# VH-VL binders against Cytochrome c oxidase assembly factor 8 (COA8): the designs that were tried, part 189

Target 1, 167 residues: Cytochrome c oxidase assembly factor 8 (COA8), of Homo sapiens (Human) (q96il0)
Amino acid sequence: APERGAERRDTAPSGVSRFCPPRKSCHDWIGPPDKYSNLRPVHFYIPENESPLEQKLRKLRQETQEWNQQFWANQNLTFSKEKEEFIHSRLKTKGLGLRTESGQKATLNAEEMADFYKEFLSKNFQKHMYYNRDWYKRNFAITFFMGKVALERIWNKLKQKQKKRSN
Key: E = the ipSAE of ESMFold2; O = the ipSAE of OpenDDE; V2 = 0.75 times the mean of E and O plus 0.25 times the DockQ between their complexes.

## First folded at step 21 (VH-VL)

Design ml10 (from mk1 with heavy chain S30N; framework fv_ebronucimab; at its last fold request DockQ between E and O 0.40; V2 from the best seeds 0.69)
Fold by ESMFold2, look of step 21:
Structure ml10 (fold): chain C 167 residues (1-167), chain A 124 residues (1-124), chain B 111 residues (1-111)
Amino acid sequence: as target 1 above (167 residues)
Amino acid sequence: EVQLVESGGGLVQPGRSLRLSCAASGFTFNSYTMNWVRQAPGKGLEWVSEISSSGSRTSYADSVQGRFTISRDNGKNSLYLQMNSLRAEDTALYFCAKETPFDYIWGTYAFDIWGQGTMVTVSS
Amino acid sequence: QSELTQPRSVSGSPGQSVTISCTGSSSNIGKGYDVHWYQQHPGKAPKLLISGNSNRPSGVPDRFSGSKSGNTASLTISGLQAEDEADYYCQSYDRRLSGYVFGTGTDVTVL
């Protein structure tokens, strides 16, 4: 089974809603699970007054989502393909056909399938370690930029107070 | 080692279509946003289009919106530009370009790897 | 069409410093978007010189430097060399156009 990355929701900007009907101007929202990755995509809203820093944060979140979706789509496909190939090769070694007498796909017992799961985990261990490292790096960066955006918004509010009092 | 190779340029009549390709090698293609940039003979650079790392997000310059379609096949490490309803003003050398990795501190994006370009001439 | 204004040409003798300006508007550089610089030798593809206003990529000589202030970015070439003769373009993002914009280009001539 694949070791899935964070289906943790990215923190949305202040005042956003996770729900918005399609084809309407809205805040961020979460779509249905992708068939291949099993991850739910976030659909990002682009406000008219988006600052350059807010754009950088949004692009980082969008690219992280695309990276994560692509990783798990590939891992899910690889897992399914290698599982079938493993079953095929073990059935061939045992001199058995690919289908039972009932026409169902032939399978292996639990002990034999355990060998597959062990081999798959071992083979993909380093890839998943690098994925986890990169996942944490990306989420630290997102949090860092969220902090920068928060400070920018506080500063803008202070400028509005100063302008109002000056006039 | 790291390179982008454009192809598919040529001479075409106005109103016709042409499809450009860009073959990538030496880097993890599906990790980067890709762009098309063009340069008319003797003129400066003009951004044409971008496509996100997965291919799910695209954008276009106003001058080509509705006529050009950017796409990618991450399984083949290839970027494409379908150019429909070509005009004389589309005559240019077309480059594909890779965006830089996201800078986790400064958030910088620039175009760090460029191909050699493929020439598109729109003339009767 | 380009929205960033650069001088048409700049020249200098070997060893001198030259500076190329890149002036934008409130929808691009003036709004706070990053500026990047590219060098293009005749018949060649552009090469990234400066990213994020002032960051120099690996492999770019340290005589190239960039800065940004207000609506204007600057590329400075210290200790001009014959190989620096090329066209130079700035680039930014424009919020009104929702896309990238390049400068008009500057032809640097080494005398």
Scores: ipSAE 0.722, ipTM 0.899, lowest interface PAE 1.0, mean pLDDT 86
Fold by OpenDDE, fold request of step 22:
Structure ml10 (fold): chain C 167 residues (1-167), chain A 124 residues (1-124), chain B 111 residues (1-111)
Amino acid sequence: as target 1 above (167 residues)
Amino acid sequence: EVQLVESGGGLVQPGRSLRLSCAASGFTFNSYTMNWVRQAPGKGLEWVSEISSSGSRTSYADSVQGRFTISRDNGKNSLYLQMNSLRAEDTALYFCAKETPFDYIWGTYAFDIWGQGTMVTVSS
Amino acid sequence: QSELTQPRSVSGSPGQSVTISCTGSSSNIGKGYDVHWYQQHPGKAPKLLISGNSNRPSGVPDRFSGSKSGNTASLTISGLQAEDEADYYCQSYDRRLSGYVFGTGTDVTVL
């Protein structure tokens, strides 16, 4: 039985954005686009008096961000790999080398590349459907927790106002 | 079957280093926050370290801060704990623990899957 | 002290109900962080019993119940069985430690 070579799933290295926000900042920061995902990471501020609900919201946002980063990093790697394989395969079929006579990298025309994009999208359709489903689920949850946090903040302000009136 | 298997424990002298590994199977490893929890002989549980699903965020207990480093390789479904400057107080059974999926209603986090642990003994 | 306080031991007869308390502070349980409960048999890994103060995972018997009030969480074991003899740990988050905290553990003995 031929040993099915475990396809080393080239997982994109988790490129920890080297962007460090200023230590004294009380705000969220947006970093540069990640090298693999091309998504801009948000560096979340953690208040000193963060409530448990605020922490839950922050964690959900952070996990969702990491989920998005991983998805798109892997998708972009897959896309780049399959694109290169497609180009090589088509050039070979055309009897063309990988380089032109001028030494430039041989490319396919726009029509041939359109076929690649169509095939790629078709092949990844289900994956994108699941991503979209989960994206909505996560973002609805984030919005729900944002509402809860807003209500908690209002309630805490009202309690503080009542305590100041009683003293 | 969902499983965590710790390895790399052993006897080590104070001041030395040790690297623990945890192999994950049966679940989407790269989707979960992972933790190390330890238990000294005849003692309770102590949280040691956490690493987010991508590895971009890490946290440590004060007792191990600056000495231990948590890391992960999602391509290998593996969690690691590099332990430097080991002390007698670090003698414990070290568990790898997976966080529960995020509860979209209550936002609760617990440890639903545990390994059997790997024993680390720090003695002269 | 960074640990949640539990009684050292609790005992009961088969069929009785026992309650284990887990007392925290304003930096953990009293701040409103969730409490989780674990069961650990001798020489075994901890098992999640209760998540989020009162939620039972699948496969956990209904005789286990959790509650939380103020700075104290409680695990109640109704209809105590011989198999319930184990160590029980509460767990929460502590804002001062910026990390998870466990209880001191409770040894449950079935008489």
Scores: ipSAE 0.876, ipTM 0.956, lowest interface PAE 0.5, mean pLDDT 92
ESMFold2 (binder alone), look of step 21: mean pLDDT 91; pTM 0.942
OpenDDE, look of step 21: ipSAE 0.826; ipTM 0.941
ESMFold2, fold request of step 22: ipSAE 0.693, 0.698, 0.686; ipTM 0.886, 0.889, 0.885
ESMFold2 (binder alone), fold request of step 22: mean pLDDT 91, 92, 91; pTM 0.941, 0.945, 0.942
OpenDDE, fold request of step 22: ipSAE 0.875, 0.875; ipTM 0.955, 0.955

Design ml12 (from mk6 with light chain K31R; framework fv_ebronucimab; at its last fold request DockQ between E and O 0.36; V2 from the best seeds 0.68)
Fold by ESMFold2, look of step 21:
Structure ml12 (fold): chain C 167 residues (1-167), chain A 124 residues (1-124), chain B 111 residues (1-111)
Amino acid sequence: as target 1 above (167 residues)
Amino acid sequence: EVQLVESGGGLVQPGRSLRLSCAASGFTFSSYTMNWVRQAPGKGLEWVSEISSSGSRTSYADSVQGRFTISRDNGKNSLYLQMNSLRAEDTALYFCAKETPFDYIWGTYAFDIWGQGTMVTVSS
Amino acid sequence: QSELTQPRSVSGSPGQSVTISCTGSSSNIGRGYDVHWYQQHPGKAPKLLISGNSNRPSGVPDRFSGSKSGNTASLTISGLQAEDEADYYCQSYDRSLSGYVFGTGTDVTVL
C-alpha cells in the first residue's frame, strides 16, 4: 500500500495558499496538496455528453478520493496528537519541562522517539490493514470501470463511422 | 441496530427558517453519501438534496436550490438540512436516507436505509 | 419537477401477477440510467425493493422482479399477497436536472 508520512507529501512550498484553478477546463486536473491529508485533489470535468457508465466511474473516483482524504487527514492529526502526548509523558517521567532553557519545545532523542514510532505503528496496524484492503478493492473497481468506459467509447466510434458510410 | 432518526420539524410561517437534523447509528456514517427526500401529505416522494461522504460535494433539486443547504458533521454522525425562505409547498414529511455501498460490478446506488421522517408544516 | 410516470393504481387477486410501469424520457431512463424501486406501506418509511433495474436486496421475496427497456422500467409482483398492498415508487437519475427523480407512485390493491 502507498502509505507515507505527511512530511514527504508536503514538499511543495506554499503552493496550497495560492491555488488558482483554471477558469475553464475540458479535462480533469490535479490541485495542490490538501493541508490536512497532504493528498492532491483531482478536480473532475463533467462533459455535456457524459454517459451513465462514465458517471458511475466519475462517482467512484470522487468517492474514493474523499475516502482517502478523510483517512489520511485523520491519521495525520492522530499522529501529531499522539506524538506530543508521548513526548509529554516521557518528559514528565524524567521530571523535565515541556520547553528547553531557550524556550523551544523540548523533545526526545532519536532512540527515544523510535519507541513512539513502534507504538504508533503497532496500535494502528489493523486500521491500516483495513485501509489497504479497501484501497486495493477500490482501485480494482476503478480499473474495471475504466475498461468498460474504453469499450463503450470504441463501440460508439465504430457506430459513428458506420452511419457516415451508409449516407 | 442501523438507524436514522430525523428531528427539528415543526410549524413555521412562510419566509422563515428551520433546521432539520438526522442522527445516524449502527454504521460508519462517514463512508456514505446521504440524502434528504420529502413527501407532501397524500403525495409522492420528491428528492431534495444529496451530500457526499466527506461533505465536499452537494446537489439540490431545482425547487429548493438557493434556499436549502445540506451539511454533515461526521464527528457527530449527523446530517443537517438548513431550510430558509420556506414556502407553503415545502410542507412535507422529510426523510433522511443513506445511499447503498458502491456495487463494484454494476456501480449501482440506491437508498437502502431510511428514517421515519420529521414533519415540516409551513402555513400562516 | 420532471417525474417518471406510473399508473395511479393497479389491482390483482391473490396469486396473480401485476406489473407496474415507470416511463421516463431520454434525459433519465431513456439515457440508460439505473432504475430503483421502493415499497411504502401507509404511515411507514419507504423500503428498497429493487436496485440497479433488477437486483433484489437481502430479505426481499423473489416474487418481486424488475426490468428495463427503452424509456420504460417495470416492476412485476408474481404471486400477489395481501402484504403487497402498498404504494410503489420508481427512481432514476436525470442528466438535465443533475439529480434524482421519483415516479408518481402506484397504489397496489389486493382484491
Scores: ipSAE 0.716, ipTM 0.897, lowest interface PAE 1.0, mean pLDDT 86
Fold by OpenDDE, fold request of step 22:
Structure ml12 (fold): chain C 167 residues (1-167), chain A 124 residues (1-124), chain B 111 residues (1-111)
Amino acid sequence: as target 1 above (167 residues)
Amino acid sequence: EVQLVESGGGLVQPGRSLRLSCAASGFTFSSYTMNWVRQAPGKGLEWVSEISSSGSRTSYADSVQGRFTISRDNGKNSLYLQMNSLRAEDTALYFCAKETPFDYIWGTYAFDIWGQGTMVTVSS
Amino acid sequence: QSELTQPRSVSGSPGQSVTISCTGSSSNIGRGYDVHWYQQHPGKAPKLLISGNSNRPSGVPDRFSGSKSGNTASLTISGLQAEDEADYYCQSYDRSLSGYVFGTGTDVTVL
């Protein structure tokens, strides 16, 4: 049985966003869109007195962000590759070159491209379904932890007020 | 089977560099935060470094900060530890450790999968 | 010292219950960070026993239990068996170190 060559899944290079927020900032920052995913990364502020629960929330948000970045980077790469292959295949079938007489990259018409999009979406439907499922799970979890953190902060503020009244 | 296999350990002189590798199999490597943990001979466990699933975030223990660099290649299911300016105190069995999946209820992180370790000996 | 404090050794007879303590500070366990426990047999890699103070992964016997109170976590091994002879490590996160911290380790001997 021929060893099915492990299809080198071209993983998009982890573009470390070169955006560094100001060191003295006490806020989350939004970076420019990532080159591969086109998603804007959030640079999360870490409070000096971050609670364990706040840390868990932050970590979950960061992991979810990375998960999204990886998914869309890979999806966009796959899309771009398959699109190019489709265009090349169709042009070849038409007996057309990859370049027009003017030297421009030959393109397909909107109808032909619609076929590509339909096929691509159909092929990736299950992948998108799993992504959506996991996206909801992650975001619900984030929301849940946001609620927990909010409650913790309220409780801590109440305790501090009680201590100030007792002194 | 879920497995981590460390390699690249050996005998080195102080001040030299060494690169450790960890090959992951049996799970979606790109989805997990990975860690290096070391154990000096006859001593306890010491956390060394962490790298997030995409590699965009890294952290280091103070003992190795500025000398060690953690990296990963998700396409190769591989974790790396570049160790520079090695010291005698860096002599240890180095483990690759995978973090648990995120617990959506409790948000706990532990190391659920460990490699067998690779021995690094720094000696004159 | 940036390590969680464990007893150096704990011993028990087969069938007995033993408890290993893991004492931290206000920067780690006392801050409310979770504690995890690992078992390490001689010449083997650590194995996760308890996650998140008291959660047992699948495949870990029910005779292992974890708890946490204040700045101290505890691992209890009930019905001690010969196979439980190993080193045990607690782990947590330390804010001051911005990293994970392990306990000093406890050697459990079955008499």
Scores: ipSAE 0.875, ipTM 0.955, lowest interface PAE 0.5, mean pLDDT 93
ESMFold2 (binder alone), look of step 21: mean pLDDT 92; pTM 0.945
OpenDDE, look of step 21: ipSAE 0.833; ipTM 0.944
ESMFold2, fold request of step 22: ipSAE 0.700, 0.701, 0.699; ipTM 0.891, 0.893, 0.890
ESMFold2 (binder alone), fold request of step 22: mean pLDDT 92, 92, 92; pTM 0.943, 0.944, 0.943
OpenDDE, fold request of step 22: ipSAE 0.875, 0.875; ipTM 0.955, 0.956

Design ml14 (from mk1 with light chain H36Q; framework fv_ebronucimab; at its last fold request DockQ between E and O 0.46; V2 from the best seeds 0.70)
Fold by ESMFold2, look of step 21:
Structure ml14 (fold): chain C 167 residues (1-167), chain A 124 residues (1-124), chain B 111 residues (1-111)
Amino acid sequence: as target 1 above (167 residues)
Amino acid sequence: EVQLVESGGGLVQPGRSLRLSCAASGFTFSSYTMNWVRQAPGKGLEWVSEISSSGSRTSYADSVQGRFTISRDNGKNSLYLQMNSLRAEDTALYFCAKETPFDYIWGTYAFDIWGQGTMVTVSS
Amino acid sequence: QSELTQPRSVSGSPGQSVTISCTGSSSNIGKGYDVQWYQQHPGKAPKLLISGNSNRPSGVPDRFSGSKSGNTASLTISGLQAEDEADYYCQSYDRRLSGYVFGTGTDVTVL
């Protein structure tokens, strides 16, 4: 089944932006939408006592966010460029100018634009299929490492309680 | 054929600047974290800097922090190292290196592809 | 301090085993970070031998093996051969430095 791009954004960390978090933040936080990908980046907190396993999870989440932002930024730019070229080409074929008498950009009707959307999706189907496969793979890997970290933290809390009782 | 080719090395005076380049081919450059590693003549390896796949995250060894800037252009499959305020101790063969992908089971990594290096000599 | 400590050199005869130690601290190997190993022949770029403490990439002979315990990682070359004469470097991550660290390097000589 075809992926739902906007819905799939919701299950993975959002993209990156130029907004910078405070250097001493104690929490992950979400920045404003990136202007190219439209994704909100997560800015990850690095605790002073971060374990090696916690670092592996953080790096996987950071890499996944960057991968996702790069994919959608590229697709959005390609979409915008090909959309304008399609409109210019179809207006030329109809013998129409690129601007109306009022100076506004000429457009195509919704049915004509539907041809563009179908052609774009068809041309990019394989890229979106690979994106969907990789998205699932990354999402399940993140969940797997979250479980590993959770178990590590439980074990550490139990070990600390045992040391406190023995004193 | 997977390759990394460094360039831009040379002889420079202390206090001056130099920009290294690394051209990548044979793999999807934008998918991988990249590193610079240097080796002074007759000495061991020293990690210099890392840049994430998008270029949004960087880190530096203490010895170069504030003087060197790593960057990349994924459209040109190129990695860069801007070296400012060069010192004699920066004299080294500079390698670019590709990190392996994150291992989804064990989380391991390594530098699996290395260039042959470009020599930087800082002397008066 | 910021480097991982390796012996300057080790030597062995063909067919023997040699072991190279790589000793770190509580901010790197001792904290639990993975160790990688690289081989470097004279005039050449380093080559990956071991990742993740003990994993051998494709094309690396099975006579190379790695292990880690406490603050120390080890690379063992069993059945030493003439082409194994090279420099060997361990590598890990250091939390205090927020970056990668290499070992001091070990020159392996085949007698």
Scores: ipSAE 0.710, ipTM 0.892, lowest interface PAE 1.0, mean pLDDT 86
Fold by OpenDDE, fold request of step 22:
Structure ml14 (fold): chain C 167 residues (1-167), chain A 124 residues (1-124), chain B 111 residues (1-111)
Amino acid sequence: as target 1 above (167 residues)
Amino acid sequence: EVQLVESGGGLVQPGRSLRLSCAASGFTFSSYTMNWVRQAPGKGLEWVSEISSSGSRTSYADSVQGRFTISRDNGKNSLYLQMNSLRAEDTALYFCAKETPFDYIWGTYAFDIWGQGTMVTVSS
Amino acid sequence: QSELTQPRSVSGSPGQSVTISCTGSSSNIGKGYDVQWYQQHPGKAPKLLISGNSNRPSGVPDRFSGSKSGNTASLTISGLQAEDEADYYCQSYDRRLSGYVFGTGTDVTVL
């Protein structure tokens, strides 16, 4: 049985967003869209007095962001590759070159491209289902931790007010 | 089987550089934060560095800050530690350690998988 | 340098209960960061015993239990067995170091 060559899954390079927020910023920043995922990264501010719970929330948000960035970067890469392969295959079948007489990249019509999109969505349906499931899990967890952090902050404010009244 | 295998350790002179590697198998490497932890001979554990799942975030212990660089290649399921300006105090067994999946209830992090380590000896 | 203080050694007879303390500061355990515990046999990699102060991973015997109060975490080994002879390390996060910190380690001997 021929050893099926391990298809090197071309993982999108981990594009470290070149966007660096100002060092003195006390706020979260939204960067430009990532080149591969097209998602705008959030650069999280880390307060000097960050609580362990706030840290957990931040870490979860950061991990979720990275997870989303990786998923969409890889998905977009896969989509682009398969789209190009589809176009090339269809053009070849039509006896058309990859370039028009004007030197422009030959394109398929909207109907032919609709077939590609349908096929691509069908092929990736399970992947999208798992993504959606995990997306909801992560976002519910984030929301839950946001609630915990909010409660902690309220409690800390109340304690501080009590301490100020006792002095 | 979930496994981490460290390599690249050896004897090196002070001021020299060494690159450690950790090969991951049996799990989705790209989904986990990875760490380096070291243990000097007859001493305790010391955290060295962390890298997030995508490699976009890194952190270092003060003892290695500016000298060591953690990196990863998710396509190769590999973690790296570039160690520059090595010192005698860097002599240790270096472990690659995987963080646990995020606990959606408690948000706890731990090192659930460890390699066997690779020995780095810095001596004149 | 490990900022979490553990006793150097703890000993007990088979079947006894032993407790290992891990004392931190207001920058780590006392701030409310979680504590993990690891077991390390000689010449072996550390093994996770306890995560999140008291959570026991699958495959870890129920004789191991973790707790945390104030700036001190504790690992209790109930019904001490010969196989429990090992080094034990607590681990937490320190805000000042912006990184993980381990305890000094405790050598557990079974008499």
Scores: ipSAE 0.875, ipTM 0.955, lowest interface PAE 0.5, mean pLDDT 92
ESMFold2 (binder alone), look of step 21: mean pLDDT 91; pTM 0.943
OpenDDE, look of step 21: ipSAE 0.827; ipTM 0.940
ESMFold2, fold request of step 22: ipSAE 0.678, 0.695, 0.690; ipTM 0.882, 0.886, 0.881
ESMFold2 (binder alone), fold request of step 22: mean pLDDT 91, 91, 91; pTM 0.941, 0.942, 0.940
OpenDDE, fold request of step 22: ipSAE 0.874, 0.875; ipTM 0.955, 0.956

Design ml15 (from mk1 with light chain H36Y; framework fv_ebronucimab; at its last read DockQ between E and O 0.41; V2 from the best seeds 0.70)
Fold by OpenDDE, fold request of step 22:
Parts: C-alpha cells; structure tokens; sequence
Structure ml15 (fold): chain C 167 residues (1-167), chain A 124 residues (1-124), chain B 111 residues (1-111)
C-alpha cells in the first residue's frame, strides 16, 4: 500500500502582527488588517487592577481572536491556492497561456470564476458550518462573561460608595 | 493517544544555551495554549513560560525573563524553549504542559496533559 | 519562589480523611483567582486533580475534593488509600508576577 504522503498542510505562518501599541496606552487598540487573515487584531489593554473575571474575559477574547486569525489565515491561503490552481487548469484547458500578450496575468471571466466559488463553497461547506458553530459558541461565551464583568463592576462600585459613606 | 514528549535536556555549563523541544501528538496542537513548567531536584513545581495557540502572546516567569524564549511550530506540532545564559538555579526537570480548553462557563484553565519531562543540569 | 504556602507533609491512616491547605495572598488566591490541584507520584509527571477550586475532571476519584475560602484553598482526600501517597501541588495565578504560581507542595504519606 503506497504510503500516502502526509500532505504537509501549509499552515499560514503565525503572523504576529508587528503592530505594537504605545506602551503607555490605557486603551484597547485595533491594529491594521493582518496580512493573511485580513482581520484587524485587537490589542487588549491590561489594567493594573484587572479582576480575575476580567482576566478570564480578556483571555477568552484573545483566544477567540487567535482562533479567528488562524482560521481565516488558513482559509485565505487555501482559497488563494485553489483559486490559482483552478485558473491555471482552466487556462490550460482553453489552450491559453498564463499571461496575456501584454504580459498581464491571464484571468478567467466572471462566469468561470463563479463556478470556482460555487465549488469552493461546496467543498468547504462542512468546515464553514463548524466554524460558524464555534464562532457562535465563543461569542455567546464572551457575551456571557461581559455580563458577569459588568455585574462585578457594578457591585464593586456600590461597595466603594458604601465604604465612602461609612467614613 | 494524547501525548507530549520533551527532549533536548542535558548537562550544560553556566552561561551556555540550550534548546528544549516538546513534540505533541493526539490532539490539535495549534488550538491550545502551551506551557513550560520546571521542577528542580527534590523541589516543587515552578511555572516558566506560556505561549498562546498562535504564538502571538508569550509570558515568562521573572526568574527566566530576558533569558528564555518560548516558541512553537504548529505545522510540526512542536513547542520549544530556547534557554540562554543558563544558571545553576535553572537545573530542573522541564515539563511541557498543555492547557485545557477554555471553560465557557467558569473560565477555568488547567494543565491537563504533561510530558515526562527532560532534565536540564547546569553545572560548572 | 512559590507564592502559595502548603504544609510540608500530611499523613493519615488508610480510610481516614486528610486535608491539604494552600494559602495565598491578596495577589493570587485572595484576589479571587481560581485554584487548581495536581498529584505527582515519584518520578512521574503531575496529574490534574481539581480544576477551578472544586471541579473534578473525569477519571479522578470522588474521594478528592477541593474548596476555597478567602485566601486559602483546600484539597481533601477522603478514604485515604495507599495509592494516594504522593506530592500534591496547588496552582493559581498571581497578578504581581503576571504568571502562574504553584504551591510549595505537600507530601502525603499513608501510615
């Protein structure tokens, strides 16, 4: 039985966004779109008095962001690769070169590209379904923790007001 | 089977460098935060470093800050610890530890999977 | 250096209940960070026993229970068995260190 060569899944390099927010910033920053995922990363501010619950929320948001970045980076890489392969295959079938007489990259028409998109979406349907499921799960969890943090903050403010009235 | 296997430990002189590796199998390595934890001979556990699933975030214990670098290659299911400027106090069994998936209810995390460890001895 | 203090050793007879304390400070357990517990047999890797103060992972016997109050967490081993002879470590997060912290460890001996 021929050893099915483990198809080295070209994982997109973990593009650490080179964007570094100012060290003295007390706010969350939105970086430029990532080169691979095209998603804008959020650089989370960590307050000096971050509560354990706020930390949990931050961690969940950060992990979810990384999960999204990885998914879309890989998806975009796969898409780009398959798109290029499709174009090359179709051009070859038509007896056309990869470049026009003007030296421009040969392209397919909108109808042919529509076929590619349909095929790509069909092929990746299950993957997208799982992504969507997990996306909702993560975002619901984030919202839930945001609610918890909000309640904690309200409670802490009330306690502080009571302490100020007692002094 | 979920497994972590550390390697790269050995005897090294103070001031030298060593690189540890941890090979992960049986789980989606790229989805988990990974950690290094060490244990000096006859001593307790000490957290050393953490790296997020994508490698975009890293943290270090003060004892190793500026000397150690945690990294990962998700394509190779591998975790690394570059240890520079090694000291006698860095002598320990180094464990690779996987963090649990985030608990969406309690927001808990734990080290659920550990390797067998690799021994690093820093001696003149 | 460990920021969480554990008793050096705890001993009990088979079938007895023993409790291991893990005392932190206002920067870790006392701040409200969760506590985790690990068991380590000699020459073995640590094993997760308790997650998030009191949650027991699957495969961990019900004789292990965790609790937390104030700046102190506790691991209770009920019905002590010979196989429970091991080192036990608590773990939490410390805000001052911006990292995880382990307890000093407790050697549990079965008499």
Amino acid sequence: as target 1 above (167 residues)
Amino acid sequence: EVQLVESGGGLVQPGRSLRLSCAASGFTFSSYTMNWVRQAPGKGLEWVSEISSSGSRTSYADSVQGRFTISRDNGKNSLYLQMNSLRAEDTALYFCAKETPFDYIWGTYAFDIWGQGTMVTVSS
Amino acid sequence: QSELTQPRSVSGSPGQSVTISCTGSSSNIGKGYDVYWYQQHPGKAPKLLISGNSNRPSGVPDRFSGSKSGNTASLTISGLQAEDEADYYCQSYDRRLSGYVFGTGTDVTVL
Scores: ipSAE 0.877, ipTM 0.956, lowest interface PAE 0.5, mean pLDDT 92
Fold by ESMFold2, fold request of step 22:
Structure ml15 (fold): chain C 167 residues (1-167), chain A 124 residues (1-124), chain B 111 residues (1-111)
Amino acid sequence: as target 1 above (167 residues)
Amino acid sequence: EVQLVESGGGLVQPGRSLRLSCAASGFTFSSYTMNWVRQAPGKGLEWVSEISSSGSRTSYADSVQGRFTISRDNGKNSLYLQMNSLRAEDTALYFCAKETPFDYIWGTYAFDIWGQGTMVTVSS
Amino acid sequence: QSELTQPRSVSGSPGQSVTISCTGSSSNIGKGYDVYWYQQHPGKAPKLLISGNSNRPSGVPDRFSGSKSGNTASLTISGLQAEDEADYYCQSYDRRLSGYVFGTGTDVTVL
């Protein structure tokens, strides 16, 4: 199962560092939603001898992948949007422009940004709880169907063994 | 109220194109696989196309493969069917249908919500 | 193209039982794929009646029952009522076509 659901990190979590991109990942975490790795078509392999039960397992795995990808794509966009809105709001409250005197994009320091991270976590706590619950439900269902498929394959091997002995 | 409303049907000449739309309301559209099913006048139901919840996977009946393109916009709660190179045999009432979620015990799914359909007539 | 065969029509008197067969092949029902049933009144959209061979969705009367054996599924309407007069379609998945297939449809008439 992924660490903390679909969220990936390689270091122990601490305050502000919990929201940093992981040191390594399957995808580049620089700038959501710039994960365009989905530009290539992804086709699941369908064996010629796929049974109806194997199809059910494949459909569950495919739907779970899509559900997971949609959740995090949406969450990353929400995070980025709310982060920028927070920065702009706090700059306006301080009477500062959106750009520095040198023309660079104005930012907030790490201490000021800690307020955003705390607010975001609080607002999204229930959503992430439901995500974790649903993730575990799906994981247990996948395991359940994997077990059914394994039993089906054992049964098919036993039938083949019985036919060979009867011939 | 859970609802699917199709639109975009009409009378067209063979070889021409039409784009059907299906507006969804009353449920979380982005969570469900969607389908188009058609019914020629006085005939039975025929499955046309399927699109997964994210839009990343599609499939088509042999009779429409290469001519029809299913798509969705989850931000607008809308399903689409682009129909190119229309033929007389494509004349039908086109339904938008929602699949049930995958059943974690039995692995079943069905078309549980249907629209009333939009009529496409292909005639010279 | 439909690959599931149903009788063209079935009739019965109120209170009687009628059974609609749905016969497929080794690439669909006979391979073990589930069967679903839909009811369609004239001029209306289909309504899901039976899911996964025998499960009744919420709101479907218990006089409707489904079963499957071999290449054949059956829908039974026990205690036929006037409102049951409609077209009925079975549906399954076909591995050879890699897609869903519907039955030819059965017109149920209440006498």
Scores: ipSAE 0.719, ipTM 0.894, lowest interface PAE 1.1, mean pLDDT 83
ESMFold2, look of step 21: ipSAE 0.716; ipTM 0.899
ESMFold2 (binder alone), look of step 21: mean pLDDT 91; pTM 0.934
OpenDDE, look of step 21: ipSAE 0.843; ipTM 0.945
ESMFold2, fold request of step 22: ipSAE 0.694, 0.708; ipTM 0.888, 0.897
ESMFold2 (binder alone), fold request of step 22: mean pLDDT 91, 91, 90; pTM 0.932, 0.930, 0.929
OpenDDE, fold request of step 22: ipSAE 0.876, 0.877; ipTM 0.956, 0.956
ESMFold2, last read: ipSAE 0.706, 0.713, 0.713; ipTM 0.895, 0.896, 0.897
ESMFold2 (binder alone), last read: mean pLDDT 90, 90, 91; pTM 0.930, 0.928, 0.931
OpenDDE, last read: ipSAE 0.874, 0.871, 0.873; ipTM 0.956, 0.955, 0.955

